# VH-VL binders against Probable molybdopterin adenylyltransferase (moaB), part 32

Target 1, 163 residues: Probable molybdopterin adenylyltransferase (moaB), of Methanocaldococcus jannaschii (q57631)
Amino acid sequence: MHKRIKNIKYAVVTVSDSRYNDLIKGKEVDDKSGKLLKKELNAKVYTIIPDNKNMIKGIVEHIVEFFDVDCIVFTGGTGIAERDVTVEALKEIIEKELDGFKIIFQKLSYEEVGFSAMLSRAMAGIYKGKIIYALPGSVNACRTALKIIKEETGHILGHLREG
Below, E stands for the ipSAE of ESMFold2; O stands for the ipSAE of OpenDDE; V2 stands for 0.75 times the mean of E and O plus 0.25 times the DockQ between their complexes.

## First folded at step 18 (VH-VL; framework fv_recibokibart)

Design y4 (from w3 with heavy chain D57E; at its last fold request DockQ between E and O 0.91; V2 from the best seeds 0.89)
Fold by OpenDDE, fold request of step 21:
Structure y4 (fold): chain C 163 residues (1-163), chain A 122 residues (1-122), chain B 108 residues (1-108)
Amino acid sequence: as target 1 above (163 residues)
Amino acid sequence: QVQLVQSGAEVKKPGASVKVSCKASGYKFTYYYMEWAKQAPGQGLEWIGEINPESGETRYNQKFQGRVTMTRDTSISTAYMELSRLRSDDTAVYYCARYKDFGDYEGWFDPWGQGTLVTVSS
Amino acid sequence: QIVLTQSPGTLSLSPGERATLSCRASEDVRSYYLHWYQQKPGQAPRLWIYGASNRATGIPDRFSGSGSGTDFTLTISRLEPEDFATYYCQQYGSSPLTFGQGTKLEIK
């Protein structure tokens, strides 16, 4: 049985045109979900980017290259609107998708809000030995996902490192 | 049933302070931001600020900064809004409201407290 | 800050008629962050529409919300007596959070 990795190092990335616009304007940024994730995961890296596929992929490469993290957690841009491209962007680079995460997350979301859960997307996958999560922008969604992330991420990392 | 119950009406003199309470029930108090809004007589709604009941972190409308203080007591699921240096134009109904979000939808209020009338008169 | 301008200020209609309420933003607001409330005299506001087009729980299907960018609309297909109230739009797209000045829907 693979050992669970302890002391996981996290990066948190908020994907939001609205919050990014406030950021570049020097306004106070109200990023509730990003702040929650940063706090709960004790993230080493925290940043906000707009809803742009190239920037999403670019930030992944940047974090992987320059920061010692085991897991990158995205929040935002997972809806069904045209500007929601977080999932699509990550799918272009993910080497192996962890299908079980979105299935479990959707089930939990359905139990909370019913059929409207279909409007909320999430995913997880592996890229260059790192675990990447994509979560909705809401605090509630992130709280739901955190239950899974905190419990299973160390186990997944153990598998990745031991083969 | 989710409910927000606010404290009763207040009558204050200019320069005084008022502290309004909002007791939450029917949900996990620390999981939802608590919002506060002002409605002057016959006027619209104005956002005052919010508090994260879990951490105590606050964010205020600049219009009220320096005069407003939001706090909470998690042991009794109660949020507080204190407004100091009261003026006549502070006369209004003050509401607490629960912050809500879902998926990528964010930032609406549901439910609202019943409101607290604060009258400032000499 | 984002200014929400509602029009008209007052709308006088009769039961059975169609009502169209407008909310215009001073800058773009994503639909995810635009919401509507109903308020009757002496009562607290009540959530009516969230995310521009989603009816809150218990809200009749005669109510609908639409719009994007800077223009949003609340429509009541056939007015009922209980629909006469003041309606407010609200945005959470940029700090600080702001409300429209409201549209009073009154009986003609």
Scores: ipSAE 0.916, ipTM 0.956, lowest interface PAE 0.5, mean pLDDT 96
Fold by ESMFold2, look of step 19:
Structure y4 (fold): chain C 163 residues (1-163), chain A 122 residues (1-122), chain B 108 residues (1-108)
Amino acid sequence: as target 1 above (163 residues)
Amino acid sequence: QVQLVQSGAEVKKPGASVKVSCKASGYKFTYYYMEWAKQAPGQGLEWIGEINPESGETRYNQKFQGRVTMTRDTSISTAYMELSRLRSDDTAVYYCARYKDFGDYEGWFDPWGQGTLVTVSS
Amino acid sequence: QIVLTQSPGTLSLSPGERATLSCRASEDVRSYYLHWYQQKPGQAPRLWIYGASNRATGIPDRFSGSGSGTDFTLTISRLEPEDFATYYCQQYGSSPLTFGQGTKLEIK
């Protein structure tokens, strides 16, 4: 009974202290992964925020409340370092994790780089009828994730809307 | 095998232009930015700029702005860097290199082309 | 622009010795964005270490990288004849990307 949703509306959020600092200093910002996602998803919303849990959670609430998007895609801050808080912040708010996304992402990453895939983290989850993806900050990781996102997001949204 | 093969050495007069080619093989040319760097004799490395081969979008080091143009031809997997109004301090080896990243690690160059010596003399 | 200052400028050592090469950034650079290259005369640079501490494919385990913040180090535990070259660090943490001026590791 699920109808695959077409014409999906995306927001893209880059999480990076480094890119945010360049932005507030008025410097040229080199956000390769964010620009790739914005273009490939025809994103209606694109922004850069620092590696801060409260800002990550806050931008989700703001986008959900004030913008007509179906899906939010984060890039950056997904590593294992102390400063990397994107996955941790999103886990504090998501209602249901889509574990399959992580598994498929890691399989594709392993096929490309072997054991180094251990250093690459991704997740997806459901929040207030929207899909939230969290991706590593590299162009490489975003290209891998786009294969999955473009193929399956409409089907997942169909399930969420029960019809 | 991933390779970048550059055009041969050039000798130019001040005020002329030079166009260096960089042919890529062994990988998806449009998936990776192409970077360019300068190394003057006995000196270190200086970033010139980059091109996204998919879109053709470029970014240039401000020091070269106005004199450098980067282009590509995706049908032959080749990137180009043209430097105009040449001066004696443009004498250098010019390298192309493939941008690489993975996971949360970003912004190294692998591989590099063999380099193109450009000599500017009267 | 982040300035990377490498020290020493020239390091003269014998095979079998331990080498320590320093790269200091003018401001914080995440280790994710700090990389090292080796260059021999007449050759292109080669990726050696990416992300401060990860050896590129085929790089011997006598090479190790470390550091965070503004201070980064490349260490060679036991020098081999083929290790004598110039080493450059590079950052991608802030536009524009920059290279250090190099450390020439030469045979004593």
Scores: ipSAE 0.849, ipTM 0.933, lowest interface PAE 0.8, mean pLDDT 93
ESMFold2, look of step 18: ipSAE 0.846; ipTM 0.930
ESMFold2 (binder alone), look of step 18: mean pLDDT 94; pTM 0.957
OpenDDE, look of step 18: ipSAE 0.888; ipTM 0.946
ESMFold2 (binder alone), look of step 19: mean pLDDT 94; pTM 0.958
OpenDDE, look of step 19: ipSAE 0.874; ipTM 0.942
ESMFold2, look of step 20: ipSAE 0.833; ipTM 0.927
ESMFold2 (binder alone), look of step 20: mean pLDDT 94; pTM 0.953
OpenDDE, look of step 20: ipSAE 0.889; ipTM 0.947
ESMFold2, fold request of step 21: ipSAE 0.825, 0.843, 0.836; ipTM 0.927, 0.930, 0.929
ESMFold2 (binder alone), fold request of step 21: mean pLDDT 94, 95, 95; pTM 0.958, 0.958, 0.960
OpenDDE, fold request of step 21: ipSAE 0.911, 0.912; ipTM 0.954, 0.954

Design y5 (from w3 with light chain N54T; at its last fold request DockQ between E and O 0.92; V2 from the best seeds 0.89)
Fold by OpenDDE, fold request of step 21:
Structure y5 (fold): chain C 163 residues (1-163), chain A 122 residues (1-122), chain B 108 residues (1-108)
Amino acid sequence: as target 1 above (163 residues)
Amino acid sequence: QVQLVQSGAEVKKPGASVKVSCKASGYKFTYYYMEWAKQAPGQGLEWIGEINPESGDTRYNQKFQGRVTMTRDTSISTAYMELSRLRSDDTAVYYCARYKDFGDYEGWFDPWGQGTLVTVSS
Amino acid sequence: QIVLTQSPGTLSLSPGERATLSCRASEDVRSYYLHWYQQKPGQAPRLWIYGASTRATGIPDRFSGSGSGTDFTLTISRLEPEDFATYYCQQYGSSPLTFGQGTKLEIK
């Protein structure tokens, strides 16, 4: 059970009231982190939603049901403000959390910015055989996370499929 | 040490073009968006636009759309801003600045270049 | 676009006094996207506070930022001579990025 899955199919979801508001107003949307993830992961699906728990959970179900993807990557809404609900929303549906991801991510963040790393959160977990990541909204955070995602996602998927 | 060093002052005539350079050092140039701002004499700051040095993708303030072009040379970690069809109200100090973010905090500038004075006079 | 209105335009105070600078947004701006800069004559702006309330590296603790929604404030508890400058707020909550018109803090 060490086989790496190649050609991983990704979905990217940006969670941001600000960017969603610009989107619905027909304004140019400045989604730096979402665009980075989309490009780096060659995502099949890309969308922006507001900071809403039901919409976050709903988009997961929608993507799982209607799109052939192996992994869903969220960016945004992981802070400590009241509107930051990405982590909380995903925890309600995740079947198995991959605790190691947030530990490694936090370590890397700490090495970059020190104790302020406590202000940002990240998580990973399994839902219906899919891998879900939740990342902060910053480009820097996403770049850090991409190092982990690109290296281990295929390995994790291999384990999921082989039992 | 992170530094942005801009090109020297320019004097141009109306209708001409000016190209300001911004050389970055002390960090990975392609990992940070480069921002540009305008400050007319005795006035506040105005956002002009930005460039992703990695991809070359740009986003401009609509006020400058059609007259501004931002480019970069990754081999020398240098960003460029060109403003065409210059007029008197383009007289200002132009700044480049590094885009920064952290966690869910986004969209501040640090550091700034020293600025480039562009004077447009007949 | 989001308009940031700073008040007052000019603030005349003496060293040792408390300074309160206001930045009002025409629309709600999340604290994550509201920042402050200091600028002295002949110099480039310098980051002062980011995320509405976090001091940049090297910024003295006499400076503090607060606020949410449409109302943000920069406070200097005890003015030092070197604090007299122009301060700008800036938002990144909606395109295009915008700055306030600035508050000039001058010595009385």
Scores: ipSAE 0.915, ipTM 0.954, lowest interface PAE 0.5, mean pLDDT 96
Fold by ESMFold2, look of step 18:
Structure y5 (fold): chain C 163 residues (1-163), chain A 122 residues (1-122), chain B 108 residues (1-108)
Amino acid sequence: as target 1 above (163 residues)
Amino acid sequence: QVQLVQSGAEVKKPGASVKVSCKASGYKFTYYYMEWAKQAPGQGLEWIGEINPESGDTRYNQKFQGRVTMTRDTSISTAYMELSRLRSDDTAVYYCARYKDFGDYEGWFDPWGQGTLVTVSS
Amino acid sequence: QIVLTQSPGTLSLSPGERATLSCRASEDVRSYYLHWYQQKPGQAPRLWIYGASTRATGIPDRFSGSGSGTDFTLTISRLEPEDFATYYCQQYGSSPLTFGQGTKLEIK
């Protein structure tokens, strides 16, 4: 019924104080989840930022204004600790939350990990006609999320563009 | 059952090379990085490097860069670590281990292979 | 690189006693990236605790892990004969990943 958008253009943003610190120190950066997402989504934009609310919100605004992407995927900073601010930062700007994504992600994670899935958080939302996903920082979590993202992102974009 | 089985012990002369194999079973081999570590007799553990079995991409501890090569054969779910220009201080048990993570927790090793003793002596 | 310093190097105790093993990092490591292994002579290491405080499957509840920042501990509330082994901490917070030098927990 709704036309699925194909050839979706993605940005990938890794949120990690640890990986950012390696980067600014000129060390080799081991960003397994970010590189997985970049490869699997053929991302047009890939960057690493620290666990900072203003930088998370700022990178969204920058990407939306200056890059031709349909979707931004964050990995990292989704736990429950005070330093984990990705979900909180994105909730300050998203226009509509896609609660179904979180529910499906947590169901798949529970089937793999059991009750420990409760400690990690994922979300998706709409901002200025773009889809924003926030994922945990592990390769495992990103593989789980990719099943959902690859199947449904084009469908969601189709709905957004028809009103 | 998730299992890593390594090749048997080796005795080598200084200057030779050794290639240790690690056969994986019970999981999707290409979904998990394979890690390698060294433990000299009576000493602690030292990370050597890793391979992404899907892409073949590797990352090495700088201490081993230039002497270590990691490869894999996805058709038989086997990873390999080759160490060249062997020296007496390369005498150690060499382990493979599967990289694991979930949620926001990253970077532990489970399971480990049984270890391969490599002895370098004249 | 991040140096993990474990203390004491050797801890001599009797069954039934409480053991406290320390792992100190040379710089901040998030608990998400701090893990513990047990190793007995002639055996491979075994995952014991991951994420500083979560026991691996099948690990008895007398083992607990805690800590954050630069200071982490592994506690055994009541030692059993099978608990005498060497324990290693490991970090994944900065490249390259590193292990502590180990604490040997031995019977007195």
Scores: ipSAE 0.844, ipTM 0.929, lowest interface PAE 0.8, mean pLDDT 93
ESMFold2 (binder alone), look of step 18: mean pLDDT 93; pTM 0.948
OpenDDE, look of step 18: ipSAE 0.877; ipTM 0.943
ESMFold2, look of step 19: ipSAE 0.829; ipTM 0.924
ESMFold2 (binder alone), look of step 19: mean pLDDT 93; pTM 0.947
OpenDDE, look of step 19: ipSAE 0.868; ipTM 0.940
ESMFold2, fold request of step 21: ipSAE 0.840, 0.842, 0.830; ipTM 0.929, 0.930, 0.926
ESMFold2 (binder alone), fold request of step 21: mean pLDDT 94, 94, 94; pTM 0.955, 0.955, 0.954
OpenDDE, fold request of step 21: ipSAE 0.908, 0.911; ipTM 0.952, 0.953

Design y6 (from y1 with heavy chain K100R; at its last read DockQ between E and O 0.92; V2 from the best seeds 0.89)
Fold by OpenDDE, last read:
Structure y6 (fold): chain C 163 residues (1-163), chain A 122 residues (1-122), chain B 108 residues (1-108)
Amino acid sequence: as target 1 above (163 residues)
Amino acid sequence: QVQLVQSGAEVKKPGASVKVSCKASGYKFTYYYMEWAKQAPGQGLEWIGEINPESGDTRYNQKFQGRVTMTRDTSISTAYMELSRLRSDDTAVYYCARYRDFGDYEGWFDPWGQGTLVTVSS
Amino acid sequence: QIVLTQSPGTLSLSPGERATLSCRASEDVRSYYLHWYQQKPGQAPRLWIYGASNRATGIPDRFSGSGSGTDFTLTISRLEPEDFATYYCQQYGSTPLTFGQGTKLEIK
């Protein structure tokens, strides 16, 4: 078995037009999922961006270039509405998709809410040796995903670094 | 069976304080934000604020800022809302409610407590 | 803050009729963040529709929600006696969280 990496460094990015708008207007930003992820992962980087494909891809490049992180976790913009582009954006840059994550996540979600789990999407993949997760915007979804992220991210990183 | 049970009606004098309790059951108390709302007699609903039962972090409507304090006791799954410097227009039914979200849907309340009538009268 | 204006203030109809309730936002609100509640006298509000168009558990299919941007609608295709109540819309698109002033659906 590959070595499990400890002390994983995380970045958290919330994708939300609404929260971004509040941010730029100087209003109090209610980002429950982002704050949860930041706390639970002890994230070194935390930021909020709007639902924009270029900005999503851009923030990945920026974080990869300027920050020492092993994993980037996105939350928000993973629904089925036209403005939900997080998954689509990340698919354009991901070098290897970790299909297992969305399958496991969907299964766990299904166990919680039934068929309505299809209304939310999630994904994971590898980009430039970094692990990227895309999670729904809800706190509940993030809590579910955190079970997987905390358990397996170090293992995945071990594989990446040994390969 | 998720349920929120609030404390009984209160009668207070102007300038006094009132502390309303909300006991949660049927779910993991610390996993859901607790919301509070005000409904004056014959009026609509007004958001007061919320508390993260896990961390104790609070967020208040600016209208109530400085007079409202939300706390929680995780050992008994109970949230509290204290309103100080009471005045006549604070007379209302106060509700606690569980914050809900799912997927990318966010920010509704379910369920609600039964409400607590607070009457402020000299 | 985002102001939600509901119309009409009072709607008087008879059982069997169609009811259309409007909720207009002062700013755009994504459907994900627009919700409806029903409240009867002496009772707490009850979630009715979440995310603009999703009926809460146990809500009859005669109720439907729709809308986007600034205009949202709650429709009751065929009123039943138990449907007469006050309905509130609520947004979570911007801080602070706000409610509409409510539409009272009363029996004619």
Scores: ipSAE 0.922, ipTM 0.958, lowest interface PAE 0.5, mean pLDDT 96
Fold by ESMFold2, fold request of step 21:
Structure y6 (fold): chain C 163 residues (1-163), chain A 122 residues (1-122), chain B 108 residues (1-108)
Amino acid sequence: as target 1 above (163 residues)
Amino acid sequence: QVQLVQSGAEVKKPGASVKVSCKASGYKFTYYYMEWAKQAPGQGLEWIGEINPESGDTRYNQKFQGRVTMTRDTSISTAYMELSRLRSDDTAVYYCARYRDFGDYEGWFDPWGQGTLVTVSS
Amino acid sequence: QIVLTQSPGTLSLSPGERATLSCRASEDVRSYYLHWYQQKPGQAPRLWIYGASNRATGIPDRFSGSGSGTDFTLTISRLEPEDFATYYCQQYGSTPLTFGQGTKLEIK
């Protein structure tokens, strides 16, 4: 049987040197994409970390070990600049990549903005029975990804647990 | 087609309040933060704050905290900015603008409203 | 807060000349968060360049943006009469977001 999991528990992690610096200085933090994801996914865990590979890998291990979540959603650090390391860090952890997510995300982005979709990267994968999504840092990208995440995450989890 | 249309010029006395409206058309009003900026005569631009039209949540520049209130009416796609306890240095053109981002790029304004001149004089 | 210092304050040039407008940030700003606007007298600002180097829709290719870290530049390779205006840079890298004070590009 091929069940669809309901009541999915999410963690949201914003990856941004800029937002992290505001946070540690005690300033107001303007994390529009992280707050959108937190609200739309009713996230149990929400945190902000810098653009650092070891912190990205470390937060995954920490959440997997100590929190009851099914899925971790990263926003930020997915571009092609040197400081963008989210996708690269997660690829060092991921057991299986969900290429379909990337393809569908790019299709939806293309339908919205045409060739500018090339500026937007996304990734999803499996780690220790959980789904990890990595999204660009914009509200725009997160709205696009949420269409996919809300519709298919329960289905994907069903496959993981039934097979 | 995407358009922001602001209310007309206002003349106020010191100590009064002013409420500027910004009507949006041609896009999904609740999908984009609405930003507000001030431009005093002969000066540059200064960010006042923003509202999330979906939730009504606001953030204000600390320079305006306590004197500014931003609201919206989603049924008519209109944002409002109210500035209270007006002083002569509040004389300026006030703009609304739509927040934009895409991919990894964040935080520009497009389009802008035409501006509302508020004059504070005795 | 991050202070954006634009230079020169006023740039007087003739059509056909090359213009270089500078925007210096008091702290590091990722290029993702650095934007440029054009404003003519009596008009609202218009988005010109976003993310340091990406032209907004309809902006001629004689305009180019570049820079990273604390130093950003808007270049106009060959001035046209319609290019004479005030240009502002703006950052979104740290709260509160801020604008530069502008460079007025005027006809000599």
Scores: ipSAE 0.849, ipTM 0.933, lowest interface PAE 0.8, mean pLDDT 93
ESMFold2, look of step 18: ipSAE 0.831; ipTM 0.923
ESMFold2 (binder alone), look of step 18: mean pLDDT 94; pTM 0.959
OpenDDE, look of step 18: ipSAE 0.891; ipTM 0.948
ESMFold2, look of step 19: ipSAE 0.827; ipTM 0.927
ESMFold2 (binder alone), look of step 19: mean pLDDT 95; pTM 0.961
OpenDDE, look of step 19: ipSAE 0.885; ipTM 0.945
ESMFold2, look of step 20: ipSAE 0.825; ipTM 0.925
ESMFold2 (binder alone), look of step 20: mean pLDDT 95; pTM 0.959
OpenDDE, look of step 20: ipSAE 0.884; ipTM 0.947
ESMFold2, fold request of step 21: ipSAE 0.842, 0.845; ipTM 0.932, 0.931
ESMFold2 (binder alone), fold request of step 21: mean pLDDT 95, 94, 95; pTM 0.961, 0.956, 0.961
OpenDDE, fold request of step 21: ipSAE 0.915, 0.916, 0.920; ipTM 0.955, 0.956, 0.958
ESMFold2, last read: ipSAE 0.838, 0.799, 0.830; ipTM 0.931, 0.920, 0.927
ESMFold2 (binder alone), last read: mean pLDDT 95, 95, 95; pTM 0.961, 0.961, 0.961
OpenDDE, last read: ipSAE 0.921, 0.922; ipTM 0.958, 0.958

## First folded at step 19 (VH-VL; framework fv_recibokibart)

Design z1 (from y5 with heavy chain D57E; at its last look DockQ between E and O 0.92; V2 from the best seeds 0.87)
Fold by OpenDDE, look of step 19:
Structure z1 (fold): chain C 163 residues (1-163), chain A 122 residues (1-122), chain B 108 residues (1-108)
Amino acid sequence: as target 1 above (163 residues)
Amino acid sequence: QVQLVQSGAEVKKPGASVKVSCKASGYKFTYYYMEWAKQAPGQGLEWIGEINPESGETRYNQKFQGRVTMTRDTSISTAYMELSRLRSDDTAVYYCARYKDFGDYEGWFDPWGQGTLVTVSS
Amino acid sequence: QIVLTQSPGTLSLSPGERATLSCRASEDVRSYYLHWYQQKPGQAPRLWIYGASTRATGIPDRFSGSGSGTDFTLTISRLEPEDFATYYCQQYGSSPLTFGQGTKLEIK
């Protein structure tokens, strides 16, 4: 087996028009999922952006260029509404998709909420040697995903670095 | 079954403080934010604030800022809301409620406690 | 803050009739963040619709929610005696969380 990487460095990005609007208005921002992920992953980078494909892709490039992180975790914008573009945006840049993540995540979600699990999406992939996750905006969804992220991210990184 | 059971009715004098409790059962207490709402007699609902039972972090409606304090005891799955410097217009039923979300849906309350009547009168 | 205005304030109808309750937001609210509650006298509010259009568990299919942007509607296709109550809309899209002032559905 490949060596599991320890001390993984995370970035967390919340994708939400509503939260971003509050942010730029100077209002109090209630980002429960982002806060949870930041805390649980001890993320060294945290920010909020709107539901915009270019900004989503842009923040990935920015983080990759200026920050030493191994993994970027997105939360929000994974629904089926027109403004939900997180998955679509990331698919445009992801070099290799980790199909297993969304399958496992949806399975776990299905066990919790049944068929309604189809209303939200998740994905994972590789970009420039880094792992990117896209999670739903809910705290519960993020908590479910954290089980997978915490357990397997180091293993995936080990594979990436060994070639 | 998920339940929130609140403490009993309170009668207080102006200037006093009241502390309402909300005991949760049937779910993992620390996994869900606890919300609090006020309903004056014959009036609508007003959001007071919330607490993250896991971290203890709170967020309050500015209207209540400086007079409200939310706390929790994780060992007994109980949330508390304390309101100080009571005045007559604080007379209301106070509710605790569990914050819920799913997927990208966010921010509804389910379930609610049965409510606690707080009467402020001289 | 986002102000939710419900109309009418009071709606007087008879069992069997159709009820339409409106919730108008002062600014756009995504459907994901708009919810409805039912409250009967002396009782706590109860979740009725979440995400603008999804019925909570156990809610009869005569209830439906719809809308987007600033206009949301709760519809009862055929009123039952137990449906007469006060209904509140609520948003959590922008801080602070706010409720509508409620629509009281009463028996004519």
Scores: ipSAE 0.855, ipTM 0.937, lowest interface PAE 0.6, mean pLDDT 96
Fold by ESMFold2, look of step 19:
Structure z1 (fold): chain C 163 residues (1-163), chain A 122 residues (1-122), chain B 108 residues (1-108)
Amino acid sequence: as target 1 above (163 residues)
Amino acid sequence: QVQLVQSGAEVKKPGASVKVSCKASGYKFTYYYMEWAKQAPGQGLEWIGEINPESGETRYNQKFQGRVTMTRDTSISTAYMELSRLRSDDTAVYYCARYKDFGDYEGWFDPWGQGTLVTVSS
Amino acid sequence: QIVLTQSPGTLSLSPGERATLSCRASEDVRSYYLHWYQQKPGQAPRLWIYGASTRATGIPDRFSGSGSGTDFTLTISRLEPEDFATYYCQQYGSSPLTFGQGTKLEIK
């Protein structure tokens, strides 16, 4: 019943103190997960930021204001350590959480690795008519999430835009 | 079972080239970067570089840049490392290994190939 | 590049003893990116511990890893004859990835 949006425009943001430090020192940056997401989603925007709440929230506001994208995909900073602030930062600004994404991601992770999936966090939410995904930093996690993102993002956007 | 099988030992003269193969089995070859490392006799391990088997894109340790070329043939799940203009200090065991990660944990090697001894002597 | 310095270079102990192997990084490395391998003479390295503290499949529980920041440790609570080998730490926190020089654990 709902229109499925096609030709979805993505931004990709890697959150990593390690990768950011390499970048600002002029070193070659090894961002395997960010490059995978950029390629597979044909991202219009790609950037690397440190593990910092204000920078995470700030980059969302900047992208929403200045770029024509439908969806922002974060990779990294989703673990349970003190330095991992991506999910926490995004929860301070999202309007609605998409709990189904987290549940489906965990189910697919469980099928791959069993109980170790408990250590893998992901989330999705809505902000100003855009979908925001937060993914773990590994290529493995991003491949799992891409199955869901490619299949359902257009459907979710269709629901959002019909009211 | 995931397995990496490398080509046999090589004896080369200075100035020659060597090409080591690494055949993968038991997993989706294109889903995992292939890594290469050097271990000189009695010494530790040194990272040489990697290849993304899906795209063929490579990344090399700058120490080896200009002398190393990594390729792959996805039809036979095989990666290759070629080292040119060989010198006596290139005498070493060369390993391939599969890159692994999960969740926010990244960058370990599992499994490793059995190693290929390359001897460079006059 | 990040230098990993392992100590001691050689550790001579007897079966039944406790072993403590150190890996120190020249810069902060998240535990997510710090890994350990075992290598016996004439064999390839084997993954032993990943993420500083998680044992690879099939690794005995007498092995434990710990640490954060710049200081990481591999501990063997009670040495068995098969544990005598060289152990390497490795980091993925900054390009290029690097290995420590190894600690040779040998029978006394």
Scores: ipSAE 0.843, ipTM 0.930, lowest interface PAE 0.7, mean pLDDT 93
ESMFold2 (binder alone), look of step 19: mean pLDDT 94; pTM 0.948

